# Designs tried in a protein design chat: VH-VL binders against o60147. Part 73

Target 1, 175 residues: o60147
Amino acid sequence: MLEKNKYLYIFRHIQTNQVLLSQGNVLKKTALFQLPYPLQKPVAPNGMRPAKLRKDHWVPLLKVEFPNESMFQSVFMQLLNYRKYRSVQPLTSDLLKLPIPVRRRKIMRQEVPNTIADLADILNKEKFPENSVRLQLSDKSDSEYADWPPSVQIDSEEIKLSRGFREKTTVDEAR

## First folded at step 20 (VH-VL)

Design kp5
Fold by ESMFold2, fold request of step 21:
Structure kp5 (fold): chain C 175 residues (1-175), chain A 118 residues (1-118), chain B 106 residues (1-106)
Amino acid sequence: as target 1 above (175 residues)
Amino acid sequence: QVQLVQSGSELKKPGASVKVSCKASGYTFRSYSMNWVRQAPGQGLEWMGWINTYSGEPTYAQGFTGRFVFSLDTSVSTAYLQISSLKAEDTAVYYCARGPYLSYFDYWGQGTLVTVSS
Amino acid sequence: DIQLTQSPSFLSASVGDRVTITCRASQDISSYLAWYQQKPGKAPKLLIYDASRLESGVPSRFSGSGSGTEFTLTISSLQPEDFATYYCQQDYDYPTFGGGTKVEIK
């Protein structure tokens, strides 16, 4: 019997560098709800939330394997909450001085380092057993955005897939 | 063992309010979403919305944005559905159901029959 | 809002028969579809998630297949306890349910 999901998948937008968290290796349309609104119900802010999910615009950033589904769910919900809290913070005076297009771009470019730092913060607080959490990145230098606890084993192999997180390719089967 | 236990059946008059409880046990309450599903007598299943058990933020399906309120008491791992200004059309079985964030529902409460009659 | 259309709405079959229920989505939902069994007077029970993954404790005679817009629940050898109504549910967007398929055993 297959075990329920114990993998966190994080995607990066190829142009904006925005981040989406996923419970599966293929994004759901609901993943877009993670991107910020400025108001409770109104239309998305100009340029910060795409109107629809374009799966070809989202590439792997990192993948995390947890010991079990319950631990994955705990971290996933906490990480979502970190993103929510960041999205409702007032903008700094330095950001408000920038032209709107520059401001938006600068805010979106922080999502990668912020998400990686938040993930590490959660993992440092959760007290997982040593080497029990396997982290794999598309670019290993991104691990430098955070100090990782002893529970994290950083995979020496980068994610080599260009469009998704599939660990066994169906392309080879079709050939 | 994961278990969701709902409060007992309710008989109410039109215009009254009802609060259905859903007590969770056997898992980390704040790690899984809580959903509410309605089933009118002899009818199919209708998703009413969900509440993020970590943040307490509710989301309501279209048609459920008025008289329906989801809430939590995380200290006792309990979710609540409150229905105000009850109408005869609200007569149904109400289920709580947990699952991963905006996903399938792997565990369900036993259901609470709410009957609205004059 | 993603509409799910189940067919048939009702079927009658004998013990041992192979039963197939289909669910059609109004748009591409990848493989984000679940199947539930509901017996009269009881809560639904998850059978299949992510189109084809069997939930723990569910008999192996149940299987799911499909992706995109067309999905199938199959019961390879119908048992007396399989008398129930079956619902599909998508979770690609905010969850929605199909209208149900009532299975009666002759």
Scores: ipSAE 0.717, ipTM 0.863, lowest interface PAE 1.1, mean pLDDT 88
Fold by OpenDDE, fold request of step 21:
Structure kp5 (fold): chain C 175 residues (1-175), chain A 118 residues (1-118), chain B 106 residues (1-106)
Amino acid sequence: as target 1 above (175 residues)
Amino acid sequence: QVQLVQSGSELKKPGASVKVSCKASGYTFRSYSMNWVRQAPGQGLEWMGWINTYSGEPTYAQGFTGRFVFSLDTSVSTAYLQISSLKAEDTAVYYCARGPYLSYFDYWGQGTLVTVSS
Amino acid sequence: DIQLTQSPSFLSASVGDRVTITCRASQDISSYLAWYQQKPGKAPKLLIYDASRLESGVPSRFSGSGSGTEFTLTISSLQPEDFATYYCQQDYDYPTFGGGTKVEIK
């Protein structure tokens, strides 16, 4: 019997560089719930939660293959909540001095490196077996945002860019 | 072995409150979402909402705000559903169900019948 | 909310029959659909997830297919223990269930 889902996909917004965590290679609408509610009703490019998912605005940032579902679920929940925790922390005095639009853009630009760093931190704590976690990035240079534990094997090949989804690979189909 | 064990059936008067428990075992409690599903007699399944077992943050489906409260005791891997100001219409079997974050439900409690009658 | 419409609501069949139940979504939900079996007085049991993936321990006579807005659950050869009510459930948005399909003995 094949394992259940053990793949983490992280998508990046093409304009804002915001990130979404996904349990599949096709984004769900529920992924938008990771974004903060707008005070008014702005669109995703303004950095707030839109009413509808525009799949064409999101491209894959990285894919992670875990040894099994249990490990994947553990890391996924931690990563999700790391992000949530950060989002509710008080802003620094320097950020508060900036106009709101500038502040938001600055925060959003940090989402990619912060998310990658969070992932590495979580994996460091989990102490998975050596080379048991496979990491594939759209841009290999993004791996430099963190120090990775021995459990992580970085793929030499970059993932293909596909807006809103990633086509199933041989590995995905073999899950 | 993954198990969800719920508290026993309840008989309540209108206006009273009830608290249903769901004890989880056999897996890491914080790694999966806990959902609540209602089923009125002879009716279909209705998702009530879920609680983030990692953060404790509840989310309620439309129609289940106000009188319904999700809570946790992570020290004993237990989720709770509290219903206040009970109405006859609240008569139903209530299920807790485990699943990946906002996904399907792979393990269910045995259900708790709550009967509200004068 | 995403509405799921199951058909038929009731189905009479005999042991050995091939049974097909359909679930239609009000919008594209990709492959984020699950199927459950529920027997009287019991909790639902997961059969299929992600439209076509068989849950562990579920007999191979059960299969799921479809994507987008049209989905089907198929029982290749109905067994006595398969008489029950079946529900589809989407997880593309906040979870919702279909109305159910009761499979009865003919």
Scores: ipSAE 0.867, ipTM 0.941, lowest interface PAE 0.5, mean pLDDT 92
Fold by OpenDDE, fold request of step 21:
Structure kp5 (fold): chain C 175 residues (1-175), chain A 118 residues (1-118), chain B 106 residues (1-106)
Amino acid sequence: as target 1 above (175 residues)
Amino acid sequence: QVQLVQSGSELKKPGASVKVSCKASGYTFRSYSMNWVRQAPGQGLEWMGWINTYSGEPTYAQGFTGRFVFSLDTSVSTAYLQISSLKAEDTAVYYCARGPYLSYFDYWGQGTLVTVSS
Amino acid sequence: DIQLTQSPSFLSASVGDRVTITCRASQDISSYLAWYQQKPGKAPKLLIYDASRLESGVPSRFSGSGSGTEFTLTISSLQPEDFATYYCQQDYDYPTFGGGTKVEIK
């Protein structure tokens, strides 16, 4: 069993609170492809997306360490698709009653708690060994958005990642 | 062990269609992306695009839209590449390759030669 | 898209030689670069990922270095089975490959 590529990083946009999943501690340009666009099946490269990634606009939300690559990849793909699935679901009647700008802001503000809840749900279903998954949050209070299974160990220390980049004080793995 | 086994060589006439299969085994099919890479005779490697093995959503690289279709049969852990309206310039070896989401490719199929000739 | 330029395109060497192949990116790709080996009639084989991480099962004589826009693949002591074509590949953006470097017997 390979132990490479066992870290999940999640970043949050400082203005919109949109969320990006990352397999490394440095954001890729391809991370932007997780954002909703009118064309759900874009051609590579997608001319509708920003030419450059403004890494400084993204701050770390959380970091997850898995026991091995297989477990990480499984959770990553599920989480990625949970998010995509939610983004294409019809809006609720309550949301439709709101003005478009208000609605948009509300939806974007829900990305952080929804992503955390999705992660917890996925981990609950996976039934990994007790304390085998290590979770670090930029803000520990964000852990309250979900009930975590016994497989998850929440670190007492908050992550210290720079905006869109590697940790400020420690050299972390690129992926 | 991880294996990607592709269908055999194809000889087609211009205008015809071909469908290449890639059967995966030895790992959880939906946990890794499936990519397609083309290599024309004596040329380099070209990324054609990828398919999300979890959702079935395909994404095509520039130059590989329209006549190229990625699809899945998850019940048998198989990915497919279909090329329609074949042209002589489509003559190449086509590889399926596993990898993390939009990353490198750690396992490859053996390749499928598609020859388009009159 | 991101262009990768490999140098040299062709390299003649002898068994035991130290071989160095360079890959330059048109823009900063951090460490998101992989190296592959391909032999005639065979599929590419992953050697290095994330610029410097050795893939499992790959001999230690292979090593990768670099970040940003310049990367290097090094074979410390060329073996008979190492004569092949090598490709770099970036995954910072949608994947693209370098043009390849063919290592031939001198």
Scores: ipSAE 0.867, ipTM 0.943, lowest interface PAE 0.5, mean pLDDT 92
Fold by OpenDDE, look of step 20:
Structure kp5 (fold): chain C 175 residues (1-175), chain A 118 residues (1-118), chain B 106 residues (1-106)
Amino acid sequence: as target 1 above (175 residues)
Amino acid sequence: QVQLVQSGSELKKPGASVKVSCKASGYTFRSYSMNWVRQAPGQGLEWMGWINTYSGEPTYAQGFTGRFVFSLDTSVSTAYLQISSLKAEDTAVYYCARGPYLSYFDYWGQGTLVTVSS
Amino acid sequence: DIQLTQSPSFLSASVGDRVTITCRASQDISSYLAWYQQKPGKAPKLLIYDASRLESGVPSRFSGSGSGTEFTLTISSLQPEDFATYYCQQDYDYPTFGGGTKVEIK
């Protein structure tokens, strides 16, 4: 009998650097519901939440393999809620001093490092067995956004994705 | 083992309110979403929405806004469905169902029949 | 919303028969489809998730296949306990169910 899903995929938007969590290597439309509410409207195709998912607009950020479904579900739910919590936090005085477009860009740019940091924080709190969680990063340098617990082993293998997703390019780093 | 145990059948008059409970056990309550599914007599299954068991945030499907309220008591791993201003068309079996975040439903409550009649 | 159309709505079969139920989605849902079995007066039971993954405890005579917009549930050899109503459900978007297929004894 096959185990249920124990894989977390995180994708980033090639233009906005927005982040989506996925329970598989194929993004579902429901993933778009993770995008922020109008209060902090990001610059995204067709506004905040596009009607259709354009898989070609998303590239892999990281993949996490958990020992079992229960651990995966726990981390996934926590990660989802960490993100939401940040999205509803009041803007800092420094951010409020910036023009709206600049502010939005800055906030969006922080989604990737914040998400990675959240993941690490959650994993640190969970105290999973040593080397029980396998982490693959599209860009290995992204691992520097957090201190990882002993439960996490960073794998250098390339993330395998289904057709329709784009690979990360150097152009994406410039955005 | 995972179990979802719902409250018993309800007989209500139009305009009344009902609150159905769903007590979960055998797993970490906040790790899985709780969904509500309605099934009218002799009809198919209809997803009503879900509640984030971690944050308590409810999301209602189209057609289930206003009179339907999802809530939690995490201290006892229980989800609640409240229906106000009951109508005859609300007569149905209501199921709570566990699942991964907006995914399939791997465990179901036994269902709660709510009958609305004058 | 994504509509799921099951066919047939009713199916008469005998014990030992190979039974196939189809579920068609109004749009591409990749492999995000589940199948449920429901017996009268009982809650639905998950049989298949992610189009082809067999739920733990479900007999191997049940199998799911398909991707995109066409999906099938197959019972290789129908058993007496398999007479029930079967539902498909997509989770690509907000969950929706098919209309159901009632498998009756011939």
Scores: ipSAE 0.845, ipTM 0.933, lowest interface PAE 0.5, mean pLDDT 91

Design kp5
Fold by ESMFold2, fold request of step 21:
Structure kp5 (fold): chain C 175 residues (1-175), chain A 118 residues (1-118), chain B 106 residues (1-106)
Amino acid sequence: as target 1 above (175 residues)
Amino acid sequence: QVQLVQSGSELKKPGASVKVSCKASGYTFRSYSMNWVRQAPGQGLEWMGWINTYSGEPTYAQGFTGRFVFSLDTSVSTAYLQISSLKAEDTAVYYCARGPYLSYFDYWGQGTLVTVSS
Amino acid sequence: DIQLTQSPSFLSASVGDRVTITCRASQDISSYLAWYQQKPGKAPKLLIYDASRLESGVPSRFSGSGSGTEFTLTISSLQPEDFATYYCQQDYDYPTFGGGTKVEIK
């Protein structure tokens, strides 16, 4: 018997810096439902949902190993809820002054630090055993977007895969 | 052990309504999605949609956006399917099924037969 | 909307036979396909998820394979208790089911 999924995979878009949360190391089309549609008024985020999932446009941001599937599912559902909450907030007057392309880029650039902060906030509120949650990043400096609880062990080794979270040849495995 | 227990069979007249319950136990209710699946007599399985058990937000498959309402009572770990303005074509077994977010369905209720006839 | 086409719709086989059921998707769904067994009057039971991963408690005579658009469920040695209808289901997009394959034991 194999353990069901206990890994959170987070992807970043190579061009827009938008973020997708995933229950698997290969994105499903349903992951795109996390991206908001534009609203008619400036109160909505300026993100766009592509019609097609372009797997080559999404690269690893981080991976989290939880103690079991149940704990993973709890955190995953909470993180989706944080993300939804942020997506429906009205834009500030400072953002509304910006040209739309600049505003879009600024909002989308916030997704990486915001997602990392939200993850840490959830993990700080949860009562996980010390060192029971393993966090691995593509860029270790991204861990500095948040303060992590004692339950989190940050892996010293960065994610080195050049595509998604799928392992490649033996060369990539040596890392 | 994970268990989903549905309410009993219903016999209804056209135009009436019905509310099917699905009580969950053996797991953290808000951590797994709840899905509803329909099976007409002698027919295959049809996904009706799901409800996010954390937020309470339902999503309905195409064709189920009218008379069908999903709801929750998280205090008793129970999901509900309400069907209004029942038609003869609504005669079917209705299953609740849990799973990870928009995934496969690893546990199913026993099914609730709703029969709509004059 | 992703359409799943199962083949065959019905089959008869003898105990001990190797049985293969196919599921074809209308577009690439990676490996996001599950298989269910449903016996008369009972709820479906998950057999296989992610195309090839066996659910806990499912006999090892069941196996799944495939990716992309073509998938198979194989029963290596058919048993009398395997009389059932089998369904595939994709979860790459909003879930859809195949039409089912009824397996009759001679």
Scores: ipSAE 0.712, ipTM 0.858, lowest interface PAE 1.1, mean pLDDT 88
Fold by ESMFold2, fold request of step 21:
Structure kp5 (fold): chain C 175 residues (1-175), chain A 118 residues (1-118), chain B 106 residues (1-106)
Amino acid sequence: as target 1 above (175 residues)
Amino acid sequence: QVQLVQSGSELKKPGASVKVSCKASGYTFRSYSMNWVRQAPGQGLEWMGWINTYSGEPTYAQGFTGRFVFSLDTSVSTAYLQISSLKAEDTAVYYCARGPYLSYFDYWGQGTLVTVSS
Amino acid sequence: DIQLTQSPSFLSASVGDRVTITCRASQDISSYLAWYQQKPGKAPKLLIYDASRLESGVPSRFSGSGSGTEFTLTISSLQPEDFATYYCQQDYDYPTFGGGTKVEIK
């Protein structure tokens, strides 16, 4: 029998470096609810919620395997809440001095390190068994944004897939 | 074992209000979304919306943004559907259903029949 | 909203028959499609999620397939307890349900 989902998939936007949290290895349109919605016009400026999901604009950032679905759901809901909390915080005076387009880009570029730090913060507070949470990154240097608890095992192999988190067969394996 | 137990059937007059409860047990309430689904007599299933059980933020499907209110009491793992200014067309069975964040619905309450008649 | 069209809306079948129910989405929903069984007077029961994954405790005679816009639920050998109404539901966007397929005894 297939197990219920116990995997967190995190994508980054190829241009803006914004982050989407996903429960599946293929993004669904509801993931776009995590992006700010254009308030006044149907125009979707860079970084705002687009009308349609462009799967080719989102690439793997990291994948986490949890011990079970319940633990995955707990962490997923907490991460969503961390993102909401950050979205409503007052901007710093340094950010407010920037032109709006520059300010937006700077905020968006912090999403990767912030999300990784938030994930680690949640995992440090949880009481998962040692090495029970497997973390795989597209860029292993991104693990440096946080200190990981003993429960986390960082996979030595980076995510090399260009299309979501799916693996493919290579000609070399046919040897 | 996951279980959703809803309050009993209601008979109401037009213009009244009703509050349906859905008590959850056997799982971490704040880790799974709670959805409300309507089924009018002899009709199919209609998603009314959901409530984020972690934050308490509701989302309503198109057509359910007025008289329908979702709420929670997380201290007793209970979700509520309140319908105000009841109309005859509100006569239906109302289900609560949980699931992963905006996903399929793996557990359902037994349903609450709300009948609105003069 | 994503519209789901089920076919047929009604079918009559005998115990032992292979039954196939189709769900067509108005746009590509990847594999984000679930199937439910509802018996009279009862709540729906999840059978299949993510197009093809069997829910725990569901008999193996039930299977799902498809992706994109076309999906099928198959009952390989219909049993007496399988006479019910079946609904598809997508979760690619805000959830929507198909109109249902009632399976009756022929």
Scores: ipSAE 0.715, ipTM 0.864, lowest interface PAE 1.2, mean pLDDT 88

